# Ledger of designs, part 16: miniprotein binders against q9bqp7

Target 1, 240 residues: q9bqp7
Amino acid sequence: VPQNWFPIFNPERSDKPNASDPSVPLKIPLQRNVIPSVTRVLQQTMTKQQVFLLERWKQRMILELGEDGFKEYTSNVFLQGKRFHEALESILSPQETLKERDENLLKSGYIESVQHILKDVSGVRALESAVQHETLNYIGLLDCVAEYQGKLCVIDWKTSEKPKPFIQSTFDNPLQVVAYMGAMNHDTNYSFQVQCGLIVVAYKDGSPAHPHFMDAELCSQYWTKWLLRLEEYTEKKKNQ

## First folded at step 3 (miniprotein)

Design K11
Fold by ESMFold2-Fast, scan of step 3:
Structure K11 (fold): chain B 240 residues (1-240), chain A 82 residues (1-82)
Amino acid sequence: as target 1 above (240 residues)
Amino acid sequence: SKIRVFVYIEAPSPEELEEIVKRIEELAREHGGRVVDVRIEGNRALIILKLPTEELAEKFAEEVRRLLEELGLRVKVIVERE
C-alpha cells in the first residue's frame, strides 16, 4: 500500500470534447530540472527480476556482437525508435503540410506494422507533450493523446524485434502510461480527463502491431503500482 | 502416442500468472498440442498439456523454459510419455 496515495482521475474534469479545448494538438516542451522523470523513477526502482533480465539480455548480446557491435546495435535500435516516433508525429499532426518527408521513414516496416491501429486513431489532443504532476512532483514526456476506437487514451508507441503479444512482456510500459495519465489529469496545462491507455508494439518486419488496451479499472490498478515505485524512488533519494 | 508436459510456475502476482498461462496455451497450439488442465493456487500454477509427438513436446518445453527464464520466474517443465 502506498503512504502518499493520490487519485489517478480528476473528478473536476470531463473525458468528452468541449469548445474550450484546443483545435490543434498540444506540444508542451519538456524542461530539464531536478524534478524526476517517469523514466528515471522506473529505471532507479527496477525489481531484482528486471535487473537480472536486463543484465542477461545485455550479456547475451555482447557475446553475439562484441562490445562495439552491441554499442552500434543499441544505437541503431534507439535511432529506429526515434525515427518511428517522428514519422508518427508527422502522420498525426495536421499542421505539417509543407515539410518534405523522407519516403523511407514512411515506408518502414514499423509504419506498415501500425497501419491497422492508425485507422482507429482520431481526435488527437497532444503529441510529444510534457506533463507534470504538481502534487506528486514528477514529470514526463508522453507520445500521444488521442481517441482509439472512440476512447480517449494516452498512447505509447513502442518498437520491438521480438513478439510482445502480452501486456506483461512490455515490462514497465503500463506504469509509464498511467504515470503520464495521472500527471496530465492534474496538470494545469491540460483541461481534459484521460481514463484509458494504449501500448502499441510495432514490428520491424511489418507484422501487425500488438495493441494493449488499458481500461479505467486496469489503469487504476497500475496506478497503485506506480505510486509504490515513486515512493521507493523518494525513499532511495533520501538514503543516497 | 500422446505425450504429457507438466509446467510448474511461480509468478510475482496472480495477475502476471494469467498472462503467462495464456502465452503457454498459445505456444502449445503452435506445436499441435493443447491444455488439458490448469491448477492455480495464488501465484503458483500447474499446467498439464498434451503434445502429438515427443519431438514437438521437447521443442515446446524448451520454448516454455526460454520464455519463463526471460521473465525471471521459478519454473519446472517435465515431459512424460503417456
Scores: ipSAE 0.000, ipTM 0.095, lowest interface PAE 23.9, mean pLDDT 77

Design K12
Fold by ESMFold2-Fast, scan of step 3:
Structure K12 (fold): chain B 240 residues (1-240), chain A 82 residues (1-82)
Amino acid sequence: as target 1 above (240 residues)
Amino acid sequence: SKIWVYVRIEAPSPEELEEIVKRIEELAREHGGRVVTVRIEGNRAVIFLELPTEELAEKFAEEVRRLLEELGLRVIVRVERE
């Protein structure tokens, strides 16, 4: 798809706070339908090399842990990521109902890992919120929209057991971030504009998380790549 | 060796909340700690604090609980345990 016909930024919107903006973070529920999600598009348009590497990794892990061990390992990784996201949502939303027990909140090394990032996060506008691009017909569930060091960002929280100090190490994560950004900027449920992205890679051992900031220019570059992936997905769907 | 403390507060008003947050920040400093993160929305706040030892963190947490109980406020105070 031509980038000039589908811009990532909406010229009719501003990143400045308006009086009409809600005082509490938005949390629009994700409505499942036939419209593809960002993660679905990315999973269905992986390169042959990406597919090969994923299958090789699976085979090695199954050989090392056994089929049941591999299933337990992947389930634990998924559960830890889910708990990390739930803890962040709770921390970033003081409006949330007080709970009787939060015993496990501070025991996560991942939460310790992100503390230095959280001190620079303010003005939260959306948490675990659904986005839909009205024209390009895709949906997503973004983690967070907030100011990071004074700049409004789509923030994506990632967990990792291994260091990922370079943005290239985040696989398709930059594409995921800009896909959410473009959708939100053209979604009638939102009134503001986001021009920056942030991928935060948190570590299980509590080592300082690596922030990968994406300015407007970098976001525009990744947006072009996302549009190509979306076009590939659409073409493959027509042939299925 | 740093220990984390999580405090979640609901106060009757934003003005009262602001005063309570200041008191908690002062109490943390008295115990050798510091405030790392503060999230305030209306009459509710989430505070993440760093204390130098588990002993000081538990003592700080108990004093925060007493302060807020004396004020009749709903509160959650949690300390990282091991």
Scores: ipSAE 0.000, ipTM 0.423, lowest interface PAE 11.0, mean pLDDT 81

Design K13
Fold by ESMFold2-Fast, scan of step 3:
Structure K13 (fold): chain B 240 residues (1-240), chain A 82 residues (1-82)
Amino acid sequence: as target 1 above (240 residues)
Amino acid sequence: SKIVVEVEIEAPSPEELLEIVFRIEELAWEHGGRVVDVRIEGNRARIRLELPTEELAIKFAYEVLRLLEELGLRVEVRVERE
């Protein structure tokens, strides 16, 4: 087990709504400094197998699309993902002019893909909000915290085109979700407890998105793996 | 309770094997699962995966069989309750 083990859940917090919780979703800005981000920790502690598979995917894409085609493809994927997240933030924000502000974004295939998931999402508490683990010293920017089918979740929105060449590796996404969860549960800017995660993979063609629900037990298992990655990162940085 | 799926595969090359392992890992993640163990020896791999429910484990197992049949590869898939 990790040498610096720390619990993911905060025993002093409840996952139940209370009167002190704001009705408007929280949006704490991310203030970057020397404290590492979740994505930085994960990128710096990839296994040799993960690095090999990622590099192989990249080379395969370059062979199929050419260098210029690959650059255009990756830029387009990035832009589509950014627009998808912006559309979701707009949809989930309590705004009287929602339809007027994002008419074009609301018509995208990715938004069509998530409609059946969104009908089960309510009680939004945070959107595009910064988290910091005060004891373990890491930061992150989470997509959404809301109730999914009655359970409060850290929700992470992903886009996928599902072409024959793979465009992503997803094996670290559960680690990212639980890292945000543990940070939020111990961040003084928040008062509630999150014990569940949800990774939603939306498709460009509007095919129904795949929800990957993570209950408290599964989150605890991935949390242990996240702590090992954080320990590895800290050890590597100590020797530089 | 935990549901475990064990996949044993043989590929034409170690490089193709790693790519297939990656695809199986991604497919498991899409079904809410995780990889518990991977053993690779030359052109053969044994992958042990944990799924959150029996329904998802069975669905995942069928998707793995379908994928490997499309690739023309021999495969063994077992679903066990642990």
Scores: ipSAE 0.000, ipTM 0.163, lowest interface PAE 13.9, mean pLDDT 77

Design K14
Fold by ESMFold2-Fast, scan of step 3:
Structure K14 (fold): chain B 240 residues (1-240), chain A 82 residues (1-82)
Amino acid sequence: as target 1 above (240 residues)
Amino acid sequence: SKIVVEVEIEAPSPEELYEIVLRIEILAEEHGGRVVDVRIEGNRARIRLELPTEELAWKFAFEVERLLLELGLRVEVRVERE
């Protein structure tokens, strides 16, 4: 269906480690760039149903918590998500020096939630690292690239509160993962190939996180949907 | 030498807009930045922020987009050098 199809995997790259691969995880910094990000493309091309469901969730939460309570709740959710990502980067980085504030980040229920997943994560190759698709002209900042149960994955960490989970664009999480994957596979800053994805949903109460593994076939299916969203974004920008 | 980030937001109501603007201000401060200007017209806001480095400015921009994606809001984020 996409008018301008492009492959997610790079036939010139191997998914096996080679001797020239860095021993420390890559962290390519975000540079000045006016090219659209993955999150911007997804945000600008949300379906009417997605917009409607998010608004319905907001109204329900305001009814239960009040206006001030809702404001505090959502602010806390985003702050906790940010701290969770910072803690995971620290845990997975071999040369991170722990400070008092970093120790506090490591004691959240979210970190307890992911312990059983982290046990199966090894061979970290990239952390909080920028990717750019040079042909399709989009950029992103991925959370992590590492082996999960022996398979090299783009890993995306998500937080959720029980019993009232924050409404995320869960339909877009797989698109986010494959967009990063396709960019990395064609980004000259990287030399390896990623064919799998992993979305990990961590819980505030420390309940075991849920891993959602995406094999190469599933990634290819979501890649086609990502290409359609990218085309929609490009068309909208051309039309003002 | 300072990096400027401009955020344009459209919300369903002015009340929602104020809470979103405040959240963006807090996020900027966490990235070592600050709000320079805020203009609100109906249900639209334009926020101009300064961040200390290009790396922090782009990281901040990505965090803003992630936040707003979850809220289902229309937004534009631009990063420029002054």
Scores: ipSAE 0.000, ipTM 0.224, lowest interface PAE 17.7, mean pLDDT 78

Design K15
Fold by ESMFold2-Fast, scan of step 3:
Structure K15 (fold): chain B 240 residues (1-240), chain A 82 residues (1-82)
Amino acid sequence: as target 1 above (240 residues)
Amino acid sequence: SKIVVEVEIEAPSPLELWEIVIRIERLAREHGGRVVDVRIEGNRARIRLELPTEELAEKFALEVFRLLYELGLRVEVRVERE
């Protein structure tokens, strides 16, 4: 158990629509801050096993592609992910919220991959929006908050290229989702409660995306693990 | 006679599969077993393991299912007498 445990859910909030909720999805800008981001905390607190596996993967890739080839590969993976997120934001936003985007963004295999998931997504409340946990002092930028099959979820969109591994894909994906959830549930910029998570892995070849749904119980279990990572980060910062 | 357990898992990325394979191998060791073979193809892994008894194989299979369920991953576990 973490030494400084804090609840993931806010007992003063509801997942039901509020009359004060905006008609368009929220998009709070992420501001540069001394406060650590979710990504930073996770990167700085990887286990020795995670570091070993990541370095082994990196070494394999550099052997295959060369140092310059590896750099180009990782840059292309990042660009593909960025374009995928931009396309999803465009698809999920009302016309009045986003500027018109290049049609090519909407035609990718990744977008084809997620079509069956998107059919079950509705009631979008936040897109590419910043969250801050005011008590635990961390920030993040979440992809999407919407109803998936009738349940309000923090949704995280991931891309996967067959057969090469992605550096952005880590064992920490569920921790990232619950960290955003806990922050949003305690962030004064938001009024609603999120209790579920969804990680969607889209494929470049258009193969059906894999949805990984996380119910409230599973989110609570990963929340405890996230709190331990946050404590480890805070302790390491003191010892620098 | 030895009991064979086959585990098939799908994860978001191959990197996550390697960590999970290592955790599964550790669980097998804790139940007196060992990994016989590992095949990883993209985001899917098939792990063949050997356990000393039916009782230990079932306990191991349940722990593997629990681990992968908690991670929100798709899993299929099969226990066969060899």
Scores: ipSAE 0.000, ipTM 0.106, lowest interface PAE 21.4, mean pLDDT 76

Design K16
Fold by OpenDDE base, second read of step 5:
Structure K16 (fold): chain B 240 residues (1-240), chain A 82 residues (1-82)
Amino acid sequence: as target 1 above (240 residues)
Amino acid sequence: SKIVVEVEIEAPSPEELELIVKFIEWLARLHGGRVVDVRIEGNRARIRLELPTEELAEYFAEIVRELLEELGLRVEVRVERE
């Protein structure tokens, strides 16, 4: 049991989806200060096994591609990911806020991959928006808050070259999602609450993306794990 | 006022560190930034990058952190206003 238990859901906020579509998605800028990000907490608390697996993967890729090849690969992966997020933000933004859509951004396998998911996405409330949990003292930048199949979710978009048909294959992504949920639900900049999460794994080849829906129960389970990671991080920092 | 992103990295090897540094430099340029200072000591590097806006600096800091963390690297990222 976490020593610093805090609820993921805010009892002071309505669980009812507000029927009114917000006219403009929130985009709160991320202010980085001494407060750790969700990603930082997760990375600093990775298990030795996780670190080993990542290192082994890296070494394998270097062996296969060479050093220059691996550099190019990592650069391309990053660029593709960035472009994908930019394209999604453009797609999910209201028409009135649509900056000139770079048509080139929309021509990707990843965008093709998520088309069937986007059909079920509506009521976008936030895009690329910062969240802060004041009590638990962490921050994050969430990709999207929207309704998926009628349920308000924190949506996290991921790119992959390999199929990830199971949520377990997404590593710490579920923890990231619930961390954002918990922060948002207690961030004064937001007037609403989310009870669900969604991880969407988009594929480069345009094959249908895998949606990993997280209901309130599953979110609560991962929230406990998140709290433990946060405590571990805090303890680790005290000892540095 | 200049906005500087400071990235501290520990890599498994000097060779990997060099690749990572070059990658971060490239990424900074992609965001309209420039490298201000690079210090390398063994398997550790400190990179200071100037970004044109606070928003870009924060965004850059987040993506660099996320990416380097996904690579299993020890990273510290700070945004400083000068």
Scores: ipSAE 0.012, ipTM 0.229, lowest interface PAE 9.1, mean pLDDT 85
Fold by ESMFold2-Fast, scan of step 3:
Structure K16 (fold): chain B 240 residues (1-240), chain A 82 residues (1-82)
Amino acid sequence: as target 1 above (240 residues)
Amino acid sequence: SKIVVEVEIEAPSPEELELIVKFIEWLARLHGGRVVDVRIEGNRARIRLELPTEELAEYFAEIVRELLEELGLRVEVRVERE
């Protein structure tokens, strides 16, 4: 279809393992730009149904907690998510350094939840790293790029906790993953090709995390939908 | 051979139920799925959706469950093979 003039996979990059790939995971800092982020594009192109659900969620929380209580609550849940990501980054780094807060997170169950997934993760190539699509002009910050069961994946770590923080991006996760993938595949800071995605949902009570694997065909399908969202964002920006 | 997700939901009003049903249908289409059946009885709906793979169906089910439970809605989501 016309939207597929910009492919998710880079024809100039090898799909074969590269022996010269860095042994230390890449961590490129996200630079503040006027270039839109993946999360901003998704936020600005929500459907009417998504907007309705978000408004209802906010209304319910504010009624229960008050406006100040809602702000404090969402800040605390955001902090828990950030700590989980930092713990995973530490665990997956070759020179692992667990901090006391990471040890406290282990008690909460999230890290125990992902143990069976982590044993299938190896060959980490990037952690908490910035990506930019040079042609489509968008940026993002991905969680992890590593081999999962022998396949190189963009991996997104999610926590499942009631109540959930900032519901806005919850249902767009596959689009977020493929947007990062397409950006990385066309970013000169990276030399490898990623064709698969993985969304891992971890549980606070320690019950086994759910891995949601996305093969190359499925990633291409989601990529088409991401391109439509990016086009909608661009059109909205022109009409302001 | 078919992988079906069945969603049962109760909403406070028919208007809210309609928006929730449309959201579930939209989300299924996002994941390459299609609507098999929709039955609405008062403020309750039963929606059956076909997804391409069992793994994707389980992922979809978890998203739907978490999101709708966040809104304080009574929801039950089941993945079944037909």
Scores: ipSAE 0.231, ipTM 0.659, lowest interface PAE 4.1, mean pLDDT 80

Design K17
Fold by ESMFold2-Fast, scan of step 3:
Structure K17 (fold): chain B 240 residues (1-240), chain A 82 residues (1-82)
Amino acid sequence: as target 1 above (240 residues)
Amino acid sequence: SKIVVEVEIEAPSPEYLEIIVKLIEDLAREHGGRVVDVRIEGNRARIRLELPTEELAEEFAEWVRFLLELLGLRVEVRVERE
């Protein structure tokens, strides 16, 4: 799939505020469909080497922690990630007050970790919102679209658990971000243009989160790689 | 001449570090390489490995970077011709 035929950015859209833009962040629900999700595409197109390495890591962890210990570890990582995303959605929603929030969510180390990043986040336009690329036929659920240091970004929040680091579900964080970006830029439910990405890795112990900013050029480079993964996914489905 | 890969890792615990070091050593051997030196001090390890070609060394280095980033660990991987 050539990038020239399927550009990541939509020339008919602007990233500037429009009077017709909603004042409340969009939250379009993700519906179950036969259309593949970004995470499905990425998981089904891992290389043989990536799968082999992941299985080797699992075996080492099981040897160290035991079968039940490994299951508990992975379950806890998933739950922590879910709670972190719920807390961030609450914090960034203009309709919720501190008195209406679960205060325990605001006391987590992960939330402390991202405080310095959140100070630079404003102009939230979408939270936990579904996107669909109408031409390429894939869907996704993005975490957040907001201005980071004055740049409109697709923001993806990740957790890292110390002393036991977290394994990301897709393993392809930059590809996930640009896939959401391209979908949103071509989704009729949205009217604005996003050209930048931000991956924020938060830490359980409250250590400062690491922001990985992706400018328009970097997003375009990863978009080309995402299109290759999508093409590979489509071809694999034809062979079944 | 020989191609050397140097891997520096910082892990949250010595136990976790041992798992990662062992995995990296096994991965290097699968790329036809051998361990030259391993130095572990607290939660930090420095591993030097010799690979048969520059191509295999770069492929190995990419895998190690992928693994360490996946696990959220501090990563530094260098490929040197000696």
Scores: ipSAE 0.006, ipTM 0.258, lowest interface PAE 9.6, mean pLDDT 76

Design K18
Fold by ESMFold2-Fast, scan of step 3:
Structure K18 (fold): chain B 240 residues (1-240), chain A 82 residues (1-82)
Amino acid sequence: as target 1 above (240 residues)
Amino acid sequence: SKIVVEVEIEAPSPEELEFIVKWIEELARIHGGRVVDVRIEGNRARIRLELPTEELAELFAEMVRYLLEELGLRVEVRVERE
């Protein structure tokens, strides 16, 4: 069995707090580049079955809502997601307060949904921060890196609108999380190591969010799948 | 004991059902799972999938349920400990 030449974890790094860790969360801006993003790699390497099902879903939604209605629906999903992430960044960062800007953002059902999860989140290291893998040449923008129940995690916040969720990004959520993790662990802008992931699905009606914790072993398994998707993307690009 | 996700689907055609079944199988493999059993009769299928943990089984079940319901299909998804 061949050894994994591109490990998700960096042996030169520790996930333990140290004196060199900044007290304020990092927020490195995403720079435009020819280097592919995690999202682009995943979108360009969907299986034929995934592409077919996504297209069928779009056709059904357009039939139900009309073209203008579908456009409004997708715009609202994106806007609500953006607002949810902005509210979470404000809540988790002492440097920003959305309460001063828009109290309604903090009163959304999605924020109510995640309250019990937020009680277990501490030691925030990064928020809305860019990552780049030094060797594998991909970039991403992660939501949050913080301790969840004492374990340092890449945390990805997802919104779910029962019964009509926006499904495109949900297919590959675990792959997205480990891609960010591997990039951060090998990005010279960061000095610590993350070994765990957390996908939090928040609900519009305020129902308790579902946390999906990924331990180091599970992250390693998904990392292998991410590397296959990245390889597939690279091969497709060469054949264009 | 093992943790199994059982998916029961009814689709408008056998062709559509085949694409859905293949997608569910691929999704399970990505989540570290494996196919235990697949039974297809006309436009109906019952798929049993083993997942490594209960948490993964719940995530998988939720994802499958959302997609299939959005497609307007009759579907039941259950997580069982065996």
Scores: ipSAE 0.013, ipTM 0.405, lowest interface PAE 8.0, mean pLDDT 79

Design K19
Fold by ESMFold2-Fast, scan of step 3:
Structure K19 (fold): chain B 240 residues (1-240), chain A 82 residues (1-82)
Amino acid sequence: as target 1 above (240 residues)
Amino acid sequence: SKIVVEVEIEAPSPEELELIVWRIEFLAREHGGRVVDVRIEGNRARIRLELPTEELAEIFAYEVRLLLEELGLRVEVRVERE
């Protein structure tokens, strides 16, 4: 158990709907500050095994694509991911700006991939929204909080390019989700409790996306691992 | 009793299979586990891993399922108490 152990769920909050909860999905902007982000903590505390696998993947990709080809490939993957998230935010937002929607983006393989998942998503409560754990002092930007098949979830949308997936994205996805969950549950900007997670992997070719549901027990298990990573980050920073 | 996770993989190529097996082995070690048996036939592998608790075995199995889904592969992961 970490020295700064803290529960993922807030005992002072109900998971039941509260009449005081806003009807419009929250979108709190991420403010730049000295407090570490979830992604920063995870990147700075990778295990030797994770670093080795990432380097092996990079070397194989560089061998196949060349240095410039690899940089172009990774930039393209990030750009596609950004566009996918923007399209999902537009689709799930009740106050969709009637600005020109990129019909080509909405007809992308990734959006086709998630159609069957979106049918089970309702009660959207937050979109592209900043979270801060006020006691543990970390921040993040979560994709979505909504009901999936009747259960309130932190939902994380991931893209996968067949046949060349982004290997490093698979290592810490559950830790990322529970870190956002714990932060939101202890952030004064939010009044509700989230106990479940959902990682949705969408495919470029339009193949059906794969949903990975995380119940409260699994989230609690990953939360302990996240706390160890956060503790490691904090100690590493003190020694610099 | 020991807790065993059995993973069955079919990859597009022997080279990709090698990389996937390697990731699964490293992931198991991160969870305090060890490799019990690895059988490879062409582009297919069957891996058996022992984990210290059922709880860690389920976490590991979930991570392996995420990895296989990300790669667009069929998910065949079983957790068994032996």
Scores: ipSAE 0.005, ipTM 0.449, lowest interface PAE 10.2, mean pLDDT 80

Design K2
Fold by ESMFold2-Fast, scan of step 3:
Structure K2 (fold): chain B 240 residues (1-240), chain A 82 residues (1-82)
Amino acid sequence: as target 1 above (240 residues)
Amino acid sequence: SKITVWVVIEAPSPEELEEIVKRIEELAREHGGRVVDVRIEGNEAIIYLELPTEELAEKFAEEVRRLLEELGLRVIVEVERE
């Protein structure tokens, strides 16, 4: 058990929508300072196994593509992911100006991949929105908060290129989701409570995306692991 | 004080892959080590092992390299040192 254990759910909040909730999804801009981000904490506390698998993946790609080819590949993967997220924000947002610019992306393989998931998504409350855990002092930028099959979820959209997936992002995805969830539940910019998570892995060829649903119990289990990573990060920083 | 060894295997089929993984697990036991984790994705496996000493880790790694070479497979075996 973490020394600085703190509950993921806020007993003062409800997960049910009410009439005072904004009709337009929240989009709080991320303001970075000395407070660490979720991604920073996870990057600085990678296990030896995670570091080895990431380095092995990198070496394999460099052998196959060359150094310049590897740089181009990683840039393209990043750009594809960014465009995928922008297209999803457009699709899920009621804002007209954003939709006008992204219409051409609607036929991409990744967007086709998630169509069946999107049919089960409604009640969007936040898109590309900053969260901060006021007590544990970390920040993050979450992709989406919406109802999936009637349950309010922190939703994280991922892209995958079979047969060469990004190993690092796969390992820590549940930790990212619960870290965002715990932060949002204790962030004064939000009034609702999220108790579930959803990781959606979309495929470039348009094959059906795989949804990985995390119920409240599973979220609580991963939350404990996230607290250990945060504690490790804090301890490492004290020794600098 | 245990030494970490990583082995990556790429085989023509999942069935062949599982057989090779079992052989490597046996080699580890013969050198006083153990398999900590195995991750299999299609035709590829990543094996995380612990050996009791640096000398035994190197001997194990050399035998695994020879096994993979004999099978005509790519050789990826790394021993971690401080």
Scores: ipSAE 0.012, ipTM 0.290, lowest interface PAE 8.8, mean pLDDT 79

